# VHH binders against L-malyl-CoA/beta-methylmalyl-CoA lyase (citE1): the designs that were tried, part 21

Target 1, 346 residues: L-malyl-CoA/beta-methylmalyl-CoA lyase (citE1), of Haloarcula marismortui (q5v463)
Amino acid sequence: MTRLCRTFQTAPAAIPNDNSAKFLVSGLTSKGFQAPDWLVPDIEDGTAPSMKDEAVDNIIEHIPDHADDFAGDILPRVEWAYDDANARERGIEQVTRLAEAVGEELDGFVFPKVGRLDDVRDAAGVIADAERDAGLPEGTLEMAIILETAPGRSDLREICQYATDSRLSGLVFGPVDYTAELGGRTLDGERPRWDGLLEALSNETSAADIVAIGGPFDQLFHERAGVTYYNAEGYADQVAYEATIGIDGSWSLHPKQTEQANRIHMPTVEEMERDLHKIESFNEAKREGTGAVVVDGQMVDEATYKNFANTVKTVRAIDETHPAQTEAYYDDDLLARARDVELIFG
Key: E = the ipSAE of ESMFold2; O = the ipSAE of OpenDDE; V2 = 0.75 times the mean of E and O plus 0.25 times the DockQ between their complexes.

## First folded at step 6 (VHH)

Design q64 (from p1c, 17 letters changed; framework vhh_8emy_2)
Fold by ESMFold2-Fast, scan of step 6:
Structure q64 (fold): chain B 346 residues (1-346), chain A 120 residues (1-120)
Amino acid sequence: as target 1 above (346 residues)
Amino acid sequence: QVQLQESGGGLVQPGSSLRLSCAASGFTFRKYAMHWVRQAPGKGPEWVSSISGSGGSTNYATSVEGRFSISRDNPSKTLYLQMNSLRPEDSAVYYCATDRWSYFGSYDYRGQGTQVTVSS
């Protein structure tokens, strides 16, 4: 994992209310496990057409007040589409205004509805132009894109290869627009899962050392035994599946989802204890001149060591950004060991 | 087996404060998020507040934000809801609930509840 992104939380940057920036400010002032790794102030589909200019104004007004206190990354989702010139023109204006006004506080931009590799290059060029115009150092602003079109899916490998030497740092799956693009249908209430696409996304992003983020889960509440509860089980099942196939993070629509995904994407106490013990045992054996060691019945060699090292690296990345979260999740001794252990391979 | 027992309800005047408690047993309390849900007569259940396992993250329904405070004491396995500036519309049976999985239909996700009545 090149970048920390357990959670990708979209928040509409303007809503039709006296306090139109309410959800934006709520995201920027989030605490503990509700603080997303990536906060995405949304100008695009999360914000009404009549509110998009106000969304840009709200980002400019409120980001400077909160960016230094917000531990994660802030990437507004602008308007864009590979096949809509008007959306592209509005997106260019939004990126230009935001980079000029608050580019020093932002970490990047999210572009939706991207097409083939050339369209992704065009989007990267928009950010590059805005950086130069705003006087920001080249490469200051990163780019994430939403994979939600047929041409984008067709060029997935080429797009990820481009990411290895570019500002492109993440790919996010957009199942709703992708299903619509393909003419997919909901039969008997059953939505397509796109498991094959998620596996391909995981493979290509892993090969490029960029982050992969799953799609949103919008069934926030459900009824059980006559009582309405937050749908914790449904979201947890989706996030757990994403983690099992190597997806780095999850799209969140609500602080409750952010809290769950942040925790599920952390190694468990049991995983940490197990993997640290194996690393420590191998390190000791290696210093004594052995190339492999058996720990609790398992042979640990360089290849298996790297898997255990990934657990420690993940915890260290979270700890660097959110020390309060790691301190709340792991006991003091276990966390100290994770912080201090020597990683010989990784 | 998961058990949740609410207490602390009662009859209070508008503008008063009240603190609810939920005693939890049958699971590793510190590892799971906890919630308060209320149900007023003739209405469906309404989510009120949530707290993460560590206590580091809290959420509130818009109707109670700024007036209610959720907290937990993991050593004693107890969840709390501090209710300030109580209004007649806060009158309801209050239930605590956990994110811990249970079999569908085997038992409620909440305890038996504690009645709060805000009345002159």
Scores: ipSAE 0.000, ipTM 0.130, lowest interface PAE 19.8, mean pLDDT 84

## First folded at step 8 (VHH; framework vhh_7pa5_2)

Design r1 (from p1a with L104F S106M; at its last look DockQ between E and O 0.09; V2 from the best seeds 0.00; counts 0 for: pae E 12.2 > 2, placed apart)
Fold by ESMFold2, look of step 8:
Structure r1 (fold): chain B 346 residues (1-346), chain A 120 residues (1-120)
Amino acid sequence: as target 1 above (346 residues)
Amino acid sequence: QVQLVESGGGMVQPGGSLRLSCAASGFTFSKYAMSWVRRAPGKGPEWVSTISGSGGSTSYADSVKGRFTISRDNAKNTLYLQMNSLKPEDTALYYCATDRWSYFGMYDRWGQGTQVTVSS
């Protein structure tokens, strides 16, 4: 089945506040289009260095209260770095504690700053050990990694090949650490978009049938003529570009970003109507013994049918996780057709 | 363990100057771009300035251009912010962060920061 991740929303698992779990709980209780497909309680860069133990404690305390009502997946980001054994040791402890305490409520873990393939295998081994020690079935906890190091980029193909037979289900781009490791520059607050990396990421993750997730957009608000407002256009432009080149999901730092990315990654009503019509017409023709048909000026055969089927699979994945979103976005009749149509070719 | 410790804040009259420092430890300081972020009373965090890992590239929010200067000393693992011509609207709690943490610092404050108060 198609893996859904339109939105990868990080939320600091601890902040210096009376309610240190404030953003974690906000994510766990999110509603409507502000509910991310993947919520990422963030122990790593989203949590201040002195508060990482409290971040783990907050996850253990709050996830059981909310996980049953959260429709998406929950994957904490733990500490890790291919070139820092102390960071890896802390990450191992974090995975071990979280799997033991709340492993049945979690869907997996996110590992930052991975190196070459062997480092990725080591991270997967940490999850496997924690599963066994917690008494969880093998494969219960999935893995996503953040591609943000030169060694990781160098092994991108090998890492994705490994993913085809492993718990690795997603790769996420980390532009800040990547830029820094390459010795790149941030000029006038503008970071390189890294279009070549994003294209390679889309290609290699597609070959492995895992999700690709773009990097964060940190210009959440900007000031124009003395007025501070949410930067809706900037984020929408980045998400649209990511979708155009086949990136499956977008990193979100805020519920407003999550809502935008969720909507942009949904097929439009026009796309859905078009593709359903072509699928339905082909299915009818196939029952009557013809293998191809012209629909709306386009020949539909097995190869083109699969393109239209992808639209339906995407909507079904969203609908399974967030039926309230699809029911709000599509007319009842259109959604029923998407749910029910036979997909003769995948 | 990553640690960032801000200092150098205080009270100053409008038009005055302050120099903030941020002592960094627990990571390879020169590898990362560093930022100053501030939070005024009752407001969300506001990005102030960023400097590249090498120190060769700097950027500033429009509200501070020409008045503030970011710098770093990679031999001492220290980030600086020289603040001149201070205005009452510069009153805030100032934090330093890696450039990655400026992405996540759009949530509420972390660390203790160093308080800058500009008033008569």
Scores: ipSAE 0.000, ipTM 0.189, lowest interface PAE 12.2, mean pLDDT 85
Fold by OpenDDE, look of step 8:
Structure r1 (fold): chain B 346 residues (1-346), chain A 120 residues (1-120)
Amino acid sequence: as target 1 above (346 residues)
Amino acid sequence: QVQLVESGGGMVQPGGSLRLSCAASGFTFSKYAMSWVRRAPGKGPEWVSTISGSGGSTSYADSVKGRFTISRDNAKNTLYLQMNSLKPEDTALYYCATDRWSYFGMYDRWGQGTQVTVSS
């Protein structure tokens, strides 16, 4: 089953505050719908150059205190760049230190600005070495990469194929750096959404049974009459679009976003009722020995069944990780059915 | 690639003035709030000032309010910090940062910083 990742929440591991680990701890202690599926302590762009060491230290200090209580996955984003050896060196150090100190509490690492397949393999090798040196079992730490380079895009299919037998578990779109790398011009003041890339990302990750995650939302705030306010609607629209095209998760920076994305990426009550009914009806028909199964006037084959089953699987995955979310959203009967239904296929 | 390059730092006497600049590239500058953050030796980092994408809204730390002015030229993709009545306690490495998420108090990109030293 594809790993659950509705929300990819980056939390700066160190901020210029008296409490530099404020956002990190906030993420680690998040509850309900504000709890992300993936918490990403950010050592890269979200942390100032002078605070990189402090960022690593913060992760080492606070992860052990909270990791057991955090239901989701924890994947620090390290420094990396396919075209910057110094960045890679820093990333190696960060991965190594973190694996040694808190590798047992981490679920993996996020590598930004990856190049072609060979670069992805190199990054994976860094994790492998860190595991070995830290005395961790092989495969303990997974890997996600941020797709934000032209070479990475060019090798998207190959990279995803590599996931089948590797620790690679997810791809995240990075539209800002991608646009910049391509020399994109925002003539009208807006960056392209890169629908073609997102579709390709959705397809290739699905084929490889790994998660696809959208990039951060650029217009998260509006200013009116000197007041800045949260653009909830704009973010919801982006998340909804991502969900529509099969992107599994969305980038979040704050609990408000996380809550929205978690809600949007989970099946609605209507979807759940519909698909569960279809599954149950199909199961009954099969038990009765009818060759072709028609449910509600529709012939249901194995492929169609699997689509319905995916809905249930998603809910089960959420329920297992975040029972407070499913219990808050679904009534007891529906949730019980979701938990108990037999999935003949999928 | 997104780049932020600070300049204008230097050594100045107490009571003096400096103007910092931050040249931005690789993104639509006018769509992003920008901030100045500083880190003094032996001290934690300190937020200094933020300006909205349009430049219509500004905010300042209490420690610099009335002395510092943040501004921007979107046509030039440049952020500025006019620092007047400088004090020794203003000595720090000054960073410019994209503040797309100022509401949350987070920054997504940082420059390398420019050193400001206030000393007699």
Scores: ipSAE 0.189, ipTM 0.630, lowest interface PAE 1.8, mean pLDDT 91
ESMFold2 (binder alone), look of step 8: mean pLDDT 81; pTM 0.825

Design r2 (from p1a with D99A S102Y Y103E L104G G105T S106M Y107I; at its last look DockQ between E and O 0.75; V2 from the best seeds 0.00; counts 0 for: pae E 8.7 > 2)
Fold by ESMFold2, look of step 8:
Formats: sequence, C-alpha cells, structure tokens
Structure r2 (fold): chain B 346 residues (1-346), chain A 120 residues (1-120)
Amino acid sequence: as target 1 above (346 residues)
Amino acid sequence: QVQLVESGGGMVQPGGSLRLSCAASGFTFSKYAMSWVRRAPGKGPEWVSTISGSGGSTSYADSVKGRFTISRDNAKNTLYLQMNSLKPEDTALYYCATARWYEGTMIDRWGQGTQVTVSS
C-alpha cells in the first residue's frame, strides 16, 4: 500500500499566453524522468485571479485527452484559506465543477492554507459532497493539504491522526506562505530553514502512514554577472536533505526539478545490489530453518530484513508506474532480480 | 501571505506616458526575477519585460523596446514599468509576476493586474 510520490509538480492551469493551457498540457504529456508522480494542475497561486475560471475550463478540456497516457496521479490545487470565506467559496465551486466534469479522471484535490483540524474536516466534506453529487463512489477522490499556516502547524499531530481513517493521504509543506504568516524576515539574505517543522512533518506523517512532501525551492535560477542559470545544485541539496530525514517526496516548479527529484528519490544501483544480495542470502538460509544469517558482517534477521525489502518495494512501485524510468536507470539483470525476488517478510 | 499588487494604470492619449508599480509582500523579493506580462483585447497574452533579482539584467519584447523601461527597488519590494510613447496597441491588462526566463516560458505567481487604456 505504499503511495508513490517522489515528485509533486505544480503546473499553472491557465497563463496569459496564446495557449493558456501550455504548462498544464506539458505536464500531462511529460516523458521519461520529467514525468512527475503527482501532477498538480494549479488553480491557486500559479494562476492569475482573473483567469481562475479559465484554469478550471482548461482542466476539464485537457485532462480527458491525456489522462489515459499519464502514468502518475492528477490532483488539482484549488483555492482555499482557513481565514478567507471567499476563497473557500471559490474552492467549493472549483471542486464541485471538476468532480462533476472529470472526477473519473482525477485522483483527488490539494487544499492550500488549511487551518486547524476542523478546517481540514470541512475541506474533506467538500470533496465528499462533490463525490456524492457527481455519482462517484465514496473515497474515489483523495485529499492532500498544504501545511503553511500557524494554526495548521499547531494541529499537525491531530490532523495526521485524522488522516489515519479518512481521505487525507498527504501533507505538503509551504515554506513561503508559512514564513509570511509568522511574520518571518530575510536578514542578510538568509531565509528560515524550518528544519524542525520538516522533522515533525516526517514523524507525524510516518505515524499515520501518509505521504510527506517538502516545500518548493524558491531559487530556481542562479544570477551571476547579470546572467541567469538553472540552480541544479541548490535544488539537489534540498531534495537530498529531505530524503535523509524521511520526507517522501519533493515539490517541483519545473520539469528540470522533477527530473532531479525523481532520480534522487530512487534507490541507487549500489543500494539495490546490496539489499537484493542480503534478501537473497536470507531467503536461502530461511529455507534451512535459521532465523538469522551473517552477510558481509551484518546480522540479517526478520527485524532487519524488512528494511532491505523496502528498497525492493520502492523500486517495484516506480517500475509499475514508470517502467521507462527503471529500465533506463537500472541494468536489465539488476531490474529483473528486483522484479522476481521473493519477499518472505512483507 | 504572498501578494503582488499592481497599480498605476489608467487612460491616456496616444503618445502619453504611464508608470506602473507592483508592490510585493510575503516573500524574498530580491531573490526573484520579475516580469511584466499583458493581455490585450483582440490579441493573445504577451510577455513584455523581465528584470533580474539584482536589477542588473533587463530584457524587453521587440514591440516595446526603446519605449518601456523596467526597474525595481529591492529596499521597497516594488517593481516598476515606465511606459513612454504609448500606442493604442499597448491597451491591455498588465500583470506583474515572478519570472523564470530560463527556457523563456515558466512563471509561478501572479498579481491581479492593472488596466492600461490608450485611446483618443
């Protein structure tokens, strides 16, 4: 039941352009390592206020043409704010329209700027009402929220406990809006690190068995001597840190970021070879009634086996969704072993 | 809350001038390149101008080059567009946005827009 989300890519659902759906369609037709696990058509901050109805129209028009060929999940970000009834009213209308028109093609919705638990329950109720009105089975449409308000952070534990038995399947960190709400400042060009929030997010989402996703990287491009370059190193550093502390996925603002995050969140060839060898050795020893075996100086028993199995399960999840990525990343022999090995302990 | 608020639009005669402003709040303004984009009646949306985060690099669409000047004041978190020698074809709703001109196409946050009308 592992939910795959190495990448959470927002794409404006409407822009001032001859083709206003340009970025939406680019996301829906993405290929290779630029294909995100979650595509998020963005009606909220990524779409100008005067174009939000056009953004909804674009989603309704283009998703049916592309959804069958898109391997990942599609979860539009609608308008919402715990402290703005007009934003909530617009969000309700957006969820209702989208569920009715293309709810069979969507996987869920993303709600920004949520407040305390009661506000999260209200957002979930909006999806439930829209499912019912559209004739969709209960639970068809999942929910993710963006943790970017002081009240939301204050109720993080309660929100994750609610997620255990509800449609809430993921929490996403929004550092820019969070910093702004707290009145944070950028002294000497330094932005707040929020490492404590990320650790808490990893902990509470793990306890609830839901997805944690890090925030966007706001320095998409370098500037030096008046010339602008893509900031590959900066994004890679943030994604690697997020992976290190157990954050499941990363927010992407650009196909180049999606490619980097997808690769960083994959087990390396060396990790896969190591863990497969330990699993294969343990499986052979287990047939002989031994509960533990030493492989390369490490005791492998049921308690440690499950860690190695998680590596294989991760690769299998990626392979099931994006076989072109795993086939490009791993040698044929290594991938075949990952596909075939028996996982005695789940 | 992250906000971009445009102002300074209005009605002017051909050949006139206007100065647009965009007040930014809720993010580190100096780290973002900023753009002006316009949506004209009867024409598609059009990129107008971009300025780097430091203000050291500027770029303009051919249709406005030599007439419009983009600038920013990072101490006041404000983006500007000085528009001179205005033509009826400049009539549009003008937006400010955070800009990523690498590859020339991605923009990730928008203002509400301010209307510019150039008419006799």
Scores: ipSAE 0.012, ipTM 0.474, lowest interface PAE 8.7, mean pLDDT 86
Fold by OpenDDE, look of step 8:
Structure r2 (fold): chain B 346 residues (1-346), chain A 120 residues (1-120)
Amino acid sequence: as target 1 above (346 residues)
Amino acid sequence: QVQLVESGGGMVQPGGSLRLSCAASGFTFSKYAMSWVRRAPGKGPEWVSTISGSGGSTSYADSVKGRFTISRDNAKNTLYLQMNSLKPEDTALYYCATARWYEGTMIDRWGQGTQVTVSS
């Protein structure tokens, strides 16, 4: 089963506030549906150039205090760029420092602006070296990359294939930088959604059994009559679309987004009831020794069964990590069935 | 590549005025709220002002209300900060940034900053 990642929440590791670690700590202490599956302390774009060192320091200072209580995964986004040696140098330093100081409490790193497969391997090598030097067991720290370059897109399949025997565990779309990379023109004032890329991303990551994550939403707020308000509907639409095409998670920048994305990417009660029923019926039929299993007038083969099982596995994964979310959303009976049902396949 | 480039900083006397500019490129400028933030020496950094994508909504820190005006020209992909009645306390490195949330919240892109020094 792919790693659980419904939400990829970036939190600037340092902001221009009296408390520069405000958002970092907020993410680390988030609860309920506002708790992301992946918290991403952001040293790259979310942190001002003059605050990079402070960002690293904030991570080092605050992760030990909260990591044990944070249920999700923590993956700092470091500086990196396939076409910028200085950025890579900074990233190496950041990975090295963080691995040394708090590597035992991190789950991995996010690398932006990766190029071709060789660049991805280079990034992975940075983590490997950092692990070694920090005295961490090999493979302790995983890697996610942001797909936002033309070379990266060109090597998407190869990069995903590389994931099978590497620390690569997820790909995140970066539409802003990708559009810029391609020299895209927003003639109508709207950036393309890049449906073809998203579909490819979904397919290749699925084939490699790693997570795919959508890019950030550009219109988090709207104006009406001079008042700015949170665009919950717009974000929900994007997340829903991502979910429909098999994207596993969504990018969030705010707790409200995290809550929405967590909810949208988890099976509905109806889906859960349906799929559990199918599984239970199938299991019963198999126990009775019949070759072909027909459930509710439909023949169910192993492949179909696995689809139903995936629903249950997803809920179990969420339940294990965030029991408060599942307990809030599913009734006790349904959740108990999800916990207890035997999965013959999948 | 997404870029934010600040300009217009300098040294002024108390009571003076400056106009900062931020040139944006690599993204649909009008779709993003923009903010000014500053970091003063020896002080904690602080949010200064935010303007919505369309420019229809603005907000300010209490410390700059009535003195600073944020504006934007979406046709030119440029953010502005008109700073009047400047005080020594306004001395700081000023950043422009893309804001994903209104007023002092999440920021995902930063410029390099422009130095503003208010001194007699």
Scores: ipSAE 0.033, ipTM 0.492, lowest interface PAE 3.0, mean pLDDT 89
ESMFold2 (binder alone), look of step 8: mean pLDDT 82; pTM 0.828

Design r4 (from p1a with D99A R100F W101T S102Y Y103E L104G G105R S106M Y107I; at its last look DockQ between E and O 0.59; V2 from the best seeds 0.00; counts 0 for: pae E 12.0 > 2)
Fold by OpenDDE, look of step 8:
Structure r4 (fold): chain B 346 residues (1-346), chain A 120 residues (1-120)
Amino acid sequence: as target 1 above (346 residues)
Amino acid sequence: QVQLVESGGGMVQPGGSLRLSCAASGFTFSKYAMSWVRRAPGKGPEWVSTISGSGGSTSYADSVKGRFTISRDNAKNTLYLQMNSLKPEDTALYYCATAFTYEGRMIDRWGQGTQVTVSS
């Protein structure tokens, strides 16, 4: 089963505030629908160059205090770039320090600006070395990468194939850096959405049974009559589109985004009722010894069954991690059925 | 690659003025709210000012209100900070950042910073 990641929330690990870990701790202590599936303490672009060390220190200081209470996964985004040796050196140091100090509380690392497959392997090797040196069991820490380079895009299939035998568990789209790297021009003031890449990302990650995550929304705030407001509708549209094409999760920078993305990537009540009914009907038919199963006029084979089962599995995964979310969204009967139904396939 | 490059820093006497610039590249500049933040020696980092993508909305820290003015030229992909009546307390490394500053919660991209020193 693909790892649960509806929300990829980046939180600057250090900000220019009296409490520099404010956003980090806020993420770690988030509740309900504002709790992300993946919290990403950000040492890279979300942290000022002069505050990188403080960012690492903040993670080391605060993760142990909150990790046990945080239901989701914690993956710091470190410095890295396939074409910048200095960035990679910084990343190695960051991974090493974090693994040594708080490796038992982390779930993995996010590497930005990865190049071709060999670069991805190099990044994975950094984690492996850090695990070893920290005395952690092999495979303790997973890896996600941000797809935001031309070489990375070129090797997308190979990178995803690599996931089947590696610690790679997710790919995240980085449209800003990707556009910049390709020399994209915003002639009309709007950055391309890169639908072709997103479709490819969805396909290749699905084939490898790893998660695909969309990039950040770049129109999150608008100004009207001199007042800045949160563009909830715009973000919802992006998340909905991502969900439509099979992208598993969305990038979040704010608790409001996290809430929206968590909701949108959840099966609707109607979907749940439909698919659960199909499963239950199929199960009953099989128990009765009928070879071909027709449910509501539809012949259901194993492949079709698995599609329905995926809905239930998704809800179970969410329920396991965030029971407050499922209990808020589904009635008790529906949720009980989801918890108890036998999945013959999938 | 997304880049923010600050400039315009320097040394001035108390009461003097400086104008900082931040050159942005690698993204649609006009779609992002931009902020200035600063870090003074021995002090915690401090938010200074934010301007909306269109430039129609601005906000300031109390410590700089009436003295600093944030502005932007979207055609030039440039953020500005006009600093007047500078005080020794304004001495800091100044950063520009893509900050979706809504309720003080989001910073996305940072520059390298430019040093401002106010001293007699």
Scores: ipSAE 0.013, ipTM 0.331, lowest interface PAE 8.5, mean pLDDT 89
Fold by ESMFold2, look of step 8:
Structure r4 (fold): chain B 346 residues (1-346), chain A 120 residues (1-120)
Amino acid sequence: as target 1 above (346 residues)
Amino acid sequence: QVQLVESGGGMVQPGGSLRLSCAASGFTFSKYAMSWVRRAPGKGPEWVSTISGSGGSTSYADSVKGRFTISRDNAKNTLYLQMNSLKPEDTALYYCATAFTYEGRMIDRWGQGTQVTVSS
């Protein structure tokens, strides 16, 4: 079953500042459309090597104060690398400490730089061991990985097949490290888009019914003639492209990106009206004993009904987690219809 | 593989100067803001300075303004910190990092650091 993750927002868990937890707490207290579906307290690359213990301490200190009020999921990114035993050992310690101290408040962990399937199994084993040692029910803590290595890309299908009966619930693309590992070059500016990888990611995660998350967009601001502007259009274009090829969510580096991606990944009012109309028409025909019905030139039968039901299921998932967002985005009548309509199939 | 390597540290008398360098490889250097941070003995990390990807904007901690100058050479993938009028309080391990600003921009990579010691 697909989890809701329109937005994967990383926030450094410690920064070199008098208030080292500043951005962690900002994420935990986010509101409205700036509230991500997944908040990712970042112990890994977003936190200085000398501050990683402080990052863990900050998570332990601040999660209990805020988790009940945070509507989304909280999945710290720990250290890991398929080719670095020291990084793996630090990641094991981080998972162990966090599961013991705040495992009841966390939803899982994000593992960067995974290798082939066996490395992914090893990471899942680290979580399983930490659950048992902390006295948590098996399966309490989920796993997401960042697909950003050549070996990981090579095993993408096998990793997604493993996900169908495991704690692995999401794959995230990491274009910076992926490009670097392949020895890629940036000619005249832009990093490769990796369209083939993104399409394969969408395909294999859909086959496994897990989420696919696109990579970060790190050009947050333009600088022109000494004036700094937020790059809203650039991010929106990337998120829209990801949505068109079936990527479920987008990586966010900033609350403004989270707001944009949350909105872009919602069904439009027009999509909702269209699909609700078709569902409601079919349900009426079924209650009157009529089997299939033609609505707006399209036959609505069980096979096509399930496509329209997916729109309603998506809105319901958002509404259950973030009712303030759906109430702001859809008018009261449309939202009530989405909440109440019977989904006979799907 | 992404790598940041600092150099140019050493021992210097109060009032002296040092120039730190950071060699970057494995990523598009000119696209990222870069920072210097430092850790003094027995103290936590302190942000020192940040420069935009183009080099057109710089910022400094109050403790170093007027004494330190951040710069970059995008053709050589190298970040610099010119440190003048050094004080014993500047003694620290200095790190090169991808930018982290007050607006919550994430730092993806850190170097291993270069030691600066200011003593008589």
Scores: ipSAE 0.000, ipTM 0.330, lowest interface PAE 12.0, mean pLDDT 86
ESMFold2 (binder alone), look of step 8: mean pLDDT 86; pTM 0.859

